# Designs tried in a protein design chat: VH-VL binders against Protein archease. Part 3

Target 1, 141 residues: Protein archease, of Thermoplasma acidophilum (q9hkc1)
Amino acid sequence: MDSDDNRTLSYEVVDHESDIGVIVYGKTYEELFSNAVYAMADLIVDVSRLKENRKMHEVITGKTPEDIMVNLLSRVLFYLDTYYILYYRITSKYSDGELDAYFYGSEIPEGIEYRNVIKAVTYSDLAVKPEEGYAKIIFDL
Key: E = the ipSAE of ESMFold2; O = the ipSAE of OpenDDE; V2 = 0.75 times the mean of E and O plus 0.25 times the DockQ between their complexes.

## First folded at step 1 (VH-VL)

Design n9 (framework fv_necitumumab; at its last look DockQ between E and O 0.15; V2 from the best seeds 0.00; counts 0 for: pae E 13.5 > 2, placed apart)
Fold by OpenDDE, look of step 2:
Structure n9 (fold): chain C 141 residues (1-141), chain A 125 residues (1-125), chain B 107 residues (1-107)
Amino acid sequence: as target 1 above (141 residues)
Amino acid sequence: QVQLQESGPGLVKPSQTLSLTCTVSGGSISSGDYYWSWIRQPPGKGLEWIGYIYYSGSTDYNPSLKSRVTMSVDTSKNQFSLKVNSVTAADTAVYYCARVGYKTTVTYRLYFDYWGQGTLVTVSS
Amino acid sequence: EIVMTQSPATLSLSPGERATLSCRASQSVSSYLAWYQQKPGQAPRLLIYDASNRATGIPARFSGSGSGTDFTLTISSLEPEDFAVYYCQQYNNWPLTFGGGTKAEIK
């Protein structure tokens, strides 16, 4: 099987005062949401060291795609803080102000170092623009 | 090279449970790089995804079958299994096991790259 | 679920001719689209993944294109062994769904 090297996705880290941000890329809302979840999770820990063993399904609602993004990522943080499960992969359907999403992730094993402690997802410089191929999210540290 | 092989009874009576096992060779099922899936095809009809199981035991099922479907995995035997409860004639099909979910840097590509040869299961009294 | 619609249902052509198969999704699946070939009595075989990438061992005469909701599988010049049923499959959303298939038959 051919490698997916030419289709690997990445994110860029953006400094924002005392906070941290990411720019993720994608051509659809679903891609942007998915990549944002991954990027945030990878800011927290090295996601490559995790083995998927948890699944969750939720519908994330919002008035705008930006609201959806904040609510989605906030929900991921909620599960991390509450249940110590980091969801770093999603498949989803976006329509009519709702994101029907399946979340996949795992616990953070002992010995894995935390890269960042994210306190909240912010609306600062928030952008979700599939037509331009990117989303930008700033996190409160 | 990875190979998959279905096994189980080819005949099941109505209201009973259909049980199949997929044996994987040429690769370990205990990998986070893939999911392991079941797909079925009624005679002369198209393909229907049934569900997947991850090596950890995590599963997801097609909503149309969720209430009747259970999957399990045995990493020690390099196998995963399918059970369909309360079968009817509508469950008559060729059942395939397949590898799915090629892992990329940020997500899984959920196409089926390796398939078993399939096994016909007929529901009949 | 995302409904995948393939057209035409049957395609009658002669060897050497160009085949064009269509697959349409009820909503955007981005580039998360695969094509399979199935011959009688055999399991499906992966042809194309991510809309336009040929799987390993697949001849160059097979090509995929499209994104969003409209996708096309093209066989530039049909070989006798290419007459089979072709399925598209989206993997953008759960549940995974297949098209109804297009049968390529000899004219």
Scores: ipSAE 0.021, ipTM 0.626, lowest interface PAE 7.4, mean pLDDT 91
Fold by ESMFold2-Fast, scan of step 1:
Structure n9 (fold): chain C 141 residues (1-141), chain A 125 residues (1-125), chain B 107 residues (1-107)
Amino acid sequence: as target 1 above (141 residues)
Amino acid sequence: QVQLQESGPGLVKPSQTLSLTCTVSGGSISSGDYYWSWIRQPPGKGLEWIGYIYYSGSTDYNPSLKSRVTMSVDTSKNQFSLKVNSVTAADTAVYYCARVGYKTTVTYRLYFDYWGQGTLVTVSS
Amino acid sequence: EIVMTQSPATLSLSPGERATLSCRASQSVSSYLAWYQQKPGQAPRLLIYDASNRATGIPARFSGSGSGTDFTLTISSLEPEDFAVYYCQQYNNWPLTFGGGTKAEIK
């Protein structure tokens, strides 16, 4: 109930030894996945400096919602690391084993400051729990 | 070779809803590599993009028209459709359907590679 | 929205002459620019995509160049069938926008 103050926030940063993590809020799988993509992107650069001018569509698959979260965020990192395109917003439809996702983002402008260099998404302490209103993700720096 | 064919009424009265359908042949609408679009051209004027749709039903509309337009897809008939609400004389145009994009490894390239022949819609009482 | 400006509005040329058509974007569109040809009573036809790549079946006399804000479509030697209206289109930013067109007409 006291978390009502946080229901309009998309994410909070959590301490996790030498790694960085986020807690994102939402009542549906789609909201949690969307908020996790935004949170990770915002940890990497100041997303407010970006304008959407790139679009992609993918179906992300996994055996569990946790697998789908790792696969989704890993796909975003792949686009960034390989092509210098950061997707920071998604719209999606979740059904068992699949997330049908549209990605929106931009090329990383030259001279932009990186806040963090995220190397990987981990399974450490990973939770995707729309029935409890949150997901928790830990990143390897 | 992909072919697109528009169909719908040639005359619509002011304040009514304009409804058009595009039938695709020589290729499947259910392709993940492409979007499907409507573009219009008023007589003697240039081209205006209206919107595009993916076979899942996901849409993106031109913001100038977003409040008045809806697109839908029927994969069983290999068709997609456009509705424009509350039409006025300014909506008089040739309406084209077209295939959009080419999926690369990083993004969609949103150019129009195949076009229907176009259908003239006149808004008049 | 990105405004696409084409110039000149009309080109009056003879068959065999070289045509150069300009398209300018109000801000950079990288190389995400296409060119279309439209003949009277017909749908537009894709000529060039990604600023410089010829579409399948388009004759070698058509070429595109440029990046950022300034783009050119060149027809090295005009054929009678090339007298048409030409449109540029950017797809770097939403919404997708077209230029106002350049009409190539017989002198």
Scores: ipSAE 0.319, ipTM 0.777, lowest interface PAE 3.7, mean pLDDT 90
Fold by ESMFold2, look of step 2:
Structure n9 (fold): chain C 141 residues (1-141), chain A 125 residues (1-125), chain B 107 residues (1-107)
Amino acid sequence: as target 1 above (141 residues)
Amino acid sequence: QVQLQESGPGLVKPSQTLSLTCTVSGGSISSGDYYWSWIRQPPGKGLEWIGYIYYSGSTDYNPSLKSRVTMSVDTSKNQFSLKVNSVTAADTAVYYCARVGYKTTVTYRLYFDYWGQGTLVTVSS
Amino acid sequence: EIVMTQSPATLSLSPGERATLSCRASQSVSSYLAWYQQKPGQAPRLLIYDASNRATGIPARFSGSGSGTDFTLTISSLEPEDFAVYYCQQYNNWPLTFGGGTKAEIK
């Protein structure tokens, strides 16, 4: 029934006790991982204020798609905390146990206002379900 | 306005190294404002991106060619260069140098706003 | 890698006619798509970037449209100098890739 892709993929915020979560949509693992990275980044800062001036390549491994999602998003948080670079877009190839990904992002501009401080990606209610068209991720603030 | 001009041998033997240089005029490589690229076109066929280089010497290459190509820059001469190792007849093409149209605040989004005239390199015994 | 498919392979038209050239990507490339014109023995020339923006010095008869996977180059009224090969190129995914080209030729 669906007719169009859009230029910025959408996500829904869900409240989860004192934490925050997202539901992202996509028909493939690659789409779900990409939309989750964007959603988490946009929860941290207004991504529309960023210039895409950083690129890197990394292979993310895990036993399940859920493990890969946690490891992927945790890796984005690591670069933000360590290097002040927020990666908010990926292109990738998923195979069993691996996500071969190119990350695109930005150095955090001086004085940008953070929307949220995300401490960790959790396994709470974590789901990666391309066959059902969604993924759900809960973040620890 | 910026102009680019390719130079190098027009004939290279199989298994040899193809070497080309692009000379930039009307603009500066050392300013760090732009990335610089090589693209090739086999006779009668389409275009294939080879790679890009920044004035610092930082590069990224098409995975299909990465094992055989090296790019370099000489900012004092306002030039950047391409080497393709172990060439075969499949490397026969017109080779173009080009400037990436986005300024260096975008490290991966490559379209090409200024092109050299191209130089044909034939790989033949 | 993203495969770019151009159609038709050849477009036979007369000066003054409207040309419509198609470029389709195997996966979404958002709006990161460029169009080039190439005449025999010459380098490609940038016409359109970011799907719809005309490059400097390109006549208004050239326009680009589309997003995602489907893109169109339109030449509203062909001039004699517009008969050339046209290439699309995506730059959303690494590595970047070009389409196979559409040749616009005089009937």
Scores: ipSAE 0.000, ipTM 0.563, lowest interface PAE 13.5, mean pLDDT 87
ESMFold2 (binder alone), look of step 2: mean pLDDT 91; pTM 0.935

Design o11 (framework fv_ofatumumab)
Fold by ESMFold2-Fast, scan of step 1:
Structure o11 (fold): chain C 141 residues (1-141), chain A 125 residues (1-125), chain B 107 residues (1-107)
Amino acid sequence: as target 1 above (141 residues)
Amino acid sequence: EVQLVESGGGLVQPGRSLRLSCAASGFTFDNYAMHWVRQAPGKGLEWVSTISWNSGKIGYADSVKGRFTISRDNAKKSLYLQMNSLRAEDTALYYCAKSRYTVTYKTGYYGMDVWGQGTTVTVSS
Amino acid sequence: EIVLTQSPATLSLSPGERATLSCRASQSVSSYLAWYQQKPGQAPRLLIYDASNRATGIPARFSGSGSGTDFTLTISSLEPEDFAVYYCQQYSNWPITFGQGTRLEIK
């Protein structure tokens, strides 16, 4: 037996030359937001090589769950691009218009290999549907 | 829509070399680990080699180590297998396969969700 | 290397019956196990990954279970197109290894 058996977090990559998409799974807004952050981080680097040593708190706002998703993932990209810190895990509470989140992550080690350089989070085919168990996000490379 | 097409197989004498190619389409090739898996006539599947997205992680089956070299050209969306010092036991159908990607298991050894139709290599005198 | 042993080697059943295929690992592979179907003249087709997750497009009659060293693939009600060879594969440790296969044939 292994304690890893209940790790059901997975995502599907949907792909064209200049963009890449993910489908993440979850039954709540909090699960979908958390899984999207991890999926994006996983597309950028091998997260298993990172040692969690950074934590921050931020409230992400938006008019719709889709807006909150774009703003959340864009905030993660901002910290990576500006401070060389990749936040790959969040714990959060969702209320209409607000995601109150703690971010956990790591400084990017010098010489780590990047899998993808994600330029932006897009609104193309964006879906955040906990009632259907999934969210779909497309990124510009 | 997502496709892998192998080529380069043929009949070759023992001790000689052959280079296999695999052309990818319909997905971002450089996001995935790629594999060569072979199947001898009437036998089961045997893993040959794996290469990570950036060529930073490469593995080989003991039976081919030192003789075969896996490589990839991300700009051309192509995977290669250079086979040197071929032996009769290398006779098989050679498949190109793509790793499935998952946030749960970042080992580079995920299940293989897309396969080509294979290219036949026959090593005989 | 991790050795995967599949049983039975051959399973003879009729359409409509339930098929149960076993895969046993020589050491724990946690849940890092996949199942493939191969029909004559065709490439393998991924059915199950991470022991129990159905791949995209795979019919609900296919299910996987197990963890550690003991894994099962179940086909709840056989269709004619299900008669094929089935392979398990582990990706817990390098080198990647496959089981020897179970041949599912018409009785």
Scores: ipSAE 0.000, ipTM 0.519, lowest interface PAE 13.4, mean pLDDT 85

Design o4 (framework fv_ofatumumab)
Fold by ESMFold2-Fast, scan of step 1:
Structure o4 (fold): chain C 141 residues (1-141), chain A 124 residues (1-124), chain B 107 residues (1-107)
Amino acid sequence: as target 1 above (141 residues)
Amino acid sequence: EVQLVESGGGLVQPGRSLRLSCAASGFTFDNYAMHWVRQAPGKGLEWVSTISWNSGKIGYADSVKGRFTISRDNAKKSLYLQMNSLRAEDTALYYCAKDRGYSYGWLYYGMDVWGQGTTVTVSS
Amino acid sequence: EIVLTQSPATLSLSPGERATLSCRASQSVSSYLAWYQQKPGQAPRLLIYDASNRATGIPARFSGSGSGTDFTLTISSLEPEDFAVYYCQQYSNWPITFGQGTRLEIK
C-alpha cells in the first residue's frame, strides 16, 4: 500500500488465523523504523482518517536493531492500549543502541473502525536490514 | 493452484540468442523475488540469476554475467531470461523458481515453487 | 564465492533405515541454508529452509540441523519415495550457490 509520504507497505500473511506481517522499505535504520511505525499504525486503523494532534519525545534503547524495533513498536502499542493515542509517524536518530525519537500521532476518534487488533510484536522472522533496503516484522493478532 | 510454466527453449547454434519466458499463476507475483536455475544433463543445480519483486535488485552467476539479462513484467505475471552469445556450456534444463519469502535486497529465503523447466541445447 | 560440499556423494540404504546427509560451507552462512529433493525427470522440491524449518507439506521424518558452516539433513526412517538426489543451497551471500548433491539410492 501507498501512503501520503509515498511509503511502500507489503503484507505477508504467515498464519491467517493468528499472524500478520509487513515488509517496509528504506535505506537507513531511521527510515526503516519510521516506515515500520507507519505500517503497523495503518494495519490498525485508516491513518488518513486521523488528524495529527499529539507529539512526544522518547529514547528507545536496545542491544540490537531488532530489539530496538520490537521495543519501538511495543511502545506505540502501549500508548494505544493505555491512553487511546496512536502514534503513526516518527523522526529519529539512531546511534549506539539508542533511537532518539519524536513521535507524532492522534487520539483515536470515537467511532473509528479498527482494521486489526494487534496484540504483540514478535521476533519471528524479524529482520532489520538497511543495507538490503528492507525490514520484515510479524505481529500477533 | 500455484504454478510456474517455462517456455522458449530449443536447439540453438553457438553465438546466437534465445529468450526464455516463465508464466506465473495462483499467487501474488509482484510480492516475490524470482530465480532462474539451470541443470546440465546429468549434473547438479546451478543458480543463474535473481530479480527482486520490483526489479531493484538483480544478480547473475559469473558464468553468464554480461551475456544474460533477467527481467519481469508484473502486470503480465511473467519472468524472462534473455540469453545472448550462447555457448555449448549453457546447454541445460532451465528452471523458473519463486522465492519463498517476501524480500527486497540480496537476502532471499529459498525457492519454494519450481516450474518443470525448458530445455536449451547449444550445439553446432 | 561460498562453496558447499556435500557428503557422501552416494549413500546406499534400505527402506526403514535412517539417512544422514552432510553439507559444509567454505565460510559461515549463518542459518541461511535450504535443502531440496529432486527425483529423476522432476523439478527440485523444497524440503527445509533456514537450516531447520520444514517446508509446507513435508513429512515429519525430514529434519534439518546445523548453523554456520556445518549442516545436516536427516531422514529418520526411509520410505521408498525418498530415494532421490538431495541438494543444499545457501542464500547468505551472492552468488547463490548449491552443493553438488548427494544421491540416495536403494540397496
Scores: ipSAE 0.000, ipTM 0.508, lowest interface PAE 15.8, mean pLDDT 85

Design o6 (framework fv_ofatumumab)
Fold by ESMFold2-Fast, scan of step 1:
Structure o6 (fold): chain C 141 residues (1-141), chain A 125 residues (1-125), chain B 107 residues (1-107)
Amino acid sequence: as target 1 above (141 residues)
Amino acid sequence: EVQLVESGGGLVQPGRSLRLSCAASGFTFDNYAMHWVRQAPGKGLEWVSTISWNSGKIGYADSVKGRFTISRDNAKKSLYLQMNSLRAEDTALYYCAKDKGYSSGRYKYYGMDVWGQGTTVTVSS
Amino acid sequence: EIVLTQSPATLSLSPGERATLSCRASQSVSSYLAWYQQKPGQAPRLLIYDASNRATGIPARFSGSGSGTDFTLTISSLEPEDFAVYYCQQYSNWPITFGQGTRLEIK
């Protein structure tokens, strides 16, 4: 009994017809936001094949935690689509409608295969509930 | 519904060529690797070829390498197998199969969760 | 190439009995092992993926176990519809390979 595919994952994939969804786990807003960034990135490429060589800082704002989640993940998609840099880890502090975040990631290596092509983050069934220990996000493919 | 429909099989003479097609529906075709698997009459399953979602990674069984070419057209949601220099031992039912892909937070490499009903290729004089 | 050896070649049992099918790999495939059921005139159906996970719609009587080189498919109580040919398949390395199959037949 040996498994080479024993990775620590903080999310589950949910079936949704032409869409793909994830449930991420965490007990704080910061934890849920961080795990959502990782989950989306891991759905796009195998992040275990990446080495962090890019870092940036940005403040993500929104009227609700759900808005911040959409804006955060949309910023990650923007950098991937525009600069071919995938940020897959964040450290952050959430306070009064602002997520002050440091993003860590890498350039997409030549020859890496895409697992999924995510077009957008949706508001469908979107939930960000640290008091219940989870967030649920659905993506357009 | 999720389905794969093969076509293009038939009776062909040794040394000739045949092109198989597979039409996909009900899923996001361009997100998954696709496979051709064959089964000779009364025999077991034999892997023929695999193509990744973007055609960047392609593999063939040694028995068909240099003779068969796998390809895909993501806009048309179609998979193809160009079969050249056919031999009697290529006689089989040819299945199109979808890769399982991503599930439960782990990447799956080339397990097959959706199969067509197959198209029969008979190579005989 | 990785060779998968299935045993027994033929298993003759009655409805209600437990079936245990073996698949052995010539080298480690980790957990990248699937099981398929094929009935006469039909395409194969995925039963188990990643060694032990049941595919959608597969009855609970089917279970998979093992890792590395030794794998088992168990059917806890055979139904008449379960008499078919069963194949294991590895997707750890290319070329992708299938076992030669185990035929489960009525005694």
Scores: ipSAE 0.000, ipTM 0.517, lowest interface PAE 14.7, mean pLDDT 86

Design o7 (framework fv_ofatumumab)
Fold by ESMFold2-Fast, scan of step 1:
Structure o7 (fold): chain C 141 residues (1-141), chain A 123 residues (1-123), chain B 107 residues (1-107)
Amino acid sequence: as target 1 above (141 residues)
Amino acid sequence: EVQLVESGGGLVQPGRSLRLSCAASGFTFDNYAMHWVRQAPGKGLEWVSTISWNSGKIGYADSVKGRFTISRDNAKKSLYLQMNSLRAEDTALYYCAKDLYGDYVRYHGMDVWGQGTTVTVSS
Amino acid sequence: EIVLTQSPATLSLSPGERATLSCRASQSVSSYLAWYQQKPGQAPRLLIYDASNRATGIPARFSGSGSGTDFTLTISSLEPEDFAVYYCQQYSNWPITFGQGTRLEIK
């Protein structure tokens, strides 16, 4: 009955030189990180076709919020590429230099259609600005 | 190794109370939803109750609603079932079971089961 | 509640034969269905989850298929240890329900 998805999970796709990008919205670092994970996952497959059957805990570190964003999304891609597990939701606690995160996701079902094959997270035009209410991330296809 | 051990079963008269316990070892207990499933002598499996990893989501079978209370103590790595107003129809072997992945939104198959503890409700 | 109906109630076969067990749901459970094996005096053992995913340590001879309301558990070549009761279970809707079981016995 209860849901941790009681906040708005919306994003915009942006045009970028044969790459794909997203703008996600949130007023905290935790919201921006969570919304970016969901947006990237939803660009890869239709997340509504997945059911959460994987959970893990990991601390993501970085010198800047931008570094943490790259490291966080790159970690999600690592699990997808290596284990065929897509984490599409996180709950987290941000403090300077660290994101203490629980990841929730699913094994990729056989026969699911990929919307996009994301190769890497880039630093191109990367922004993580909770004070401005948004983050912008560009992916290499 | 991963293990669940139930205790607290016994012979009890109708209308009385009994508290079952389940001790977990070999896995991170607080990452997983937990279940109670029962099996009456010679019959099939019947789901009794579920509790999420953080106790935020709890469900009960209609046959036990208002009489049974599921709870967990993550620090003690233990699951409990408080059984009040017991009836003859509650006579069964009670299993403690671990959810496969610990999903708080959706529950999955149950991959680890205890040996069960027997509850007999008889006058 | 969602009722799961298993058929046949009893299936008599010999080692080496293929077993096909059915589970039908009273309404769609999508792919949110698991299969369990239970031997006398033992707790149930998870075989298949999400209709078709084999659980860790389960031999390749066990496979699951189906979606919606019609599901099948197949054992490609029966071993002596496979003679047991098999249950399906849905977790699509609250309350969680089990089928009544199929007893697989030696001919």
Scores: ipSAE 0.000, ipTM 0.518, lowest interface PAE 13.5, mean pLDDT 86

Design o8 (framework fv_ofatumumab)
Fold by ESMFold2-Fast, scan of step 1:
Structure o8 (fold): chain C 141 residues (1-141), chain A 123 residues (1-123), chain B 107 residues (1-107)
Amino acid sequence: as target 1 above (141 residues)
Amino acid sequence: EVQLVESGGGLVQPGRSLRLSCAASGFTFDNYAMHWVRQAPGKGLEWVSTISWNSGKIGYADSVKGRFTISRDNAKKSLYLQMNSLRAEDTALYYCAKAPRYYGSGKYYMDVWGQGTTVTVSS
Amino acid sequence: EIVLTQSPATLSLSPGERATLSCRASQSVSSYLAWYQQKPGQAPRLLIYDASNRATGIPARFSGSGSGTDFTLTISSLEPEDFAVYYCQQYSNWPITFGQGTRLEIK
């Protein structure tokens, strides 16, 4: 972890043979979910070039924290692919299989350069471990 | 009601080609990965090919790679298998099957199956 | 490719008995394993996915367990309609592979 800036959440990129992954850090489920959203968004485009001009509210559900992570990140990809809106920041509360989340993001400007085209979130090596201070997520390119 | 109906099977000579079709109904076809699985008479199940919802991920069994091509037409709600250079060992009942919908990848099991279409490769 | 080995090849039991079917992978598939039932003249039917989750409409007598390389399908009390061939399938790696099947036959 090299950066602790108000503009950039701390995460590490993990090399995987046919995929790209991230390790994000946090002491709570909410911190891990928030940091994962930012890390994925930053892998897609340079988030520093975006200004928040979109907001939405959704409840993300799942049987396990791992399922909620997959569902959360997949929801972000859905809005990007369907509406060309990238949500890269969330505030949330996690309780009993529900993540009550506010999403903040931006319409993708025409002509912006994509760093990666992420097709899906995977369950490969997926870990959501606030008690150990990290989450690990691998993406299909 | 979710339904998959295969067609295009028949008797064909070795070295020839055949195209199988699978018509989907009762679900949003473009949200699901699709599979072709075959079963030779009296034998077990053998995976043939898989195609993701947007055709971005495609895989084949080594036995058919280079000879078979999987494709889909989401507007027509149809899955296809183009089979070239057919061999006697390709003789089987060919099933069309759908993957479950997940908000993440890696979930390529088969939750709904068609009844299959028979392909016989013989002189 | 990942090879799935099912045992026994044939299991002969009576209605009311407990059936235990094994599936072993040549390398770890984590929990990316499904079980199917196939009756003569019919397409396979999904029973279990992600090693232990029962598919919609599948009776409670069916259960799956295991992770990594060793997996088990258990039928707690056999009904006459349960005599069929059972297949395991992994989706951890491509090519996707099936086990060779276990035939459950009436004694």
Scores: ipSAE 0.000, ipTM 0.512, lowest interface PAE 14.8, mean pLDDT 86

Design o9 (framework fv_ofatumumab)
Fold by ESMFold2-Fast, scan of step 1:
Structure o9 (fold): chain C 141 residues (1-141), chain A 125 residues (1-125), chain B 107 residues (1-107)
Amino acid sequence: as target 1 above (141 residues)
Amino acid sequence: EVQLVESGGGLVQPGRSLRLSCAASGFTFDNYAMHWVRQAPGKGLEWVSTISWNSGKIGYADSVKGRFTISRDNAKKSLYLQMNSLRAEDTALYYCAKDTYVKGTYRVSYGMDVWGQGTTVTVSS
Amino acid sequence: EIVLTQSPATLSLSPGERATLSCRASQSVSSYLAWYQQKPGQAPRLLIYDASNRATGIPARFSGSGSGTDFTLTISSLEPEDFAVYYCQQYSNWPITFGQGTRLEIK
């Protein structure tokens, strides 16, 4: 019963002086990738204030699940920094070093308050472990 | 050292066109959003247009939408304002201004920390 | 669009006095407000950004305060070079808007 309630939790925040981290939960690579995208977006702005009005498709590649995680989250930051669009939800299929993903998000409204400005996704203490039900990601502020 | 120099202003008849230029020096031009702000004789400041560091986001004042086009050439460190269908009320000193916030900060516009001396546009028949 | 109303339109004071200039927004701009000084024949000069942060090279006598809709620029002890026109500007929403200005003149 507690497990059902715990499954509704997207992430846990780990704060440091010059960085911020998240632990996300899921039993598949796709769940961990999806929950990481949401967690990072929610650290940047209050996602509940956004209305989904942008969609795109992209294949994210990498040599390891950790590489794919860094590349995926870095791609989200790229669109935010370049086009002022924040993608906060994905649907995806992971196979053979490729994450085939549809991204859903929003143009950032003028006047929105930013919770954090994330400079980069790091490899520090990075873990993507669906067999253990979690992923851990640390961001540079 | 850090400078913006506007050019291209002049006297023009209503309905015609002018192109303003702004030459930047002393800073990394392609890291910053840029603005055009105008000031009619004896009046206050009026925002005209903004362009983000990579031209990915552009905005205009309602009074100039559909008539003015902002653009930038990062290789030439230059900002432009193409002004079409000019009206008497477009008469003003036109300033080029640099935004304070650099690329990678999630915001397009902030405060304007560097301004040129302006170029005068007079629209009169 | 967000309208910024500055008051008073003209403020007459003597050197050494404290100046308090007001800027009121028609809707909340959070802390996304800047203050500029403009002298005749010159381009504006950024004084304060993000409501309370002094721009580089701006003397400590200039301070900004406020959030939401009500903002204040304070000059703690006026010097002769401070007599100028002051504008507030919001960057919370586009279009970017400026107040109409407060003229600070010698009494």
Scores: ipSAE 0.025, ipTM 0.650, lowest interface PAE 6.3, mean pLDDT 88

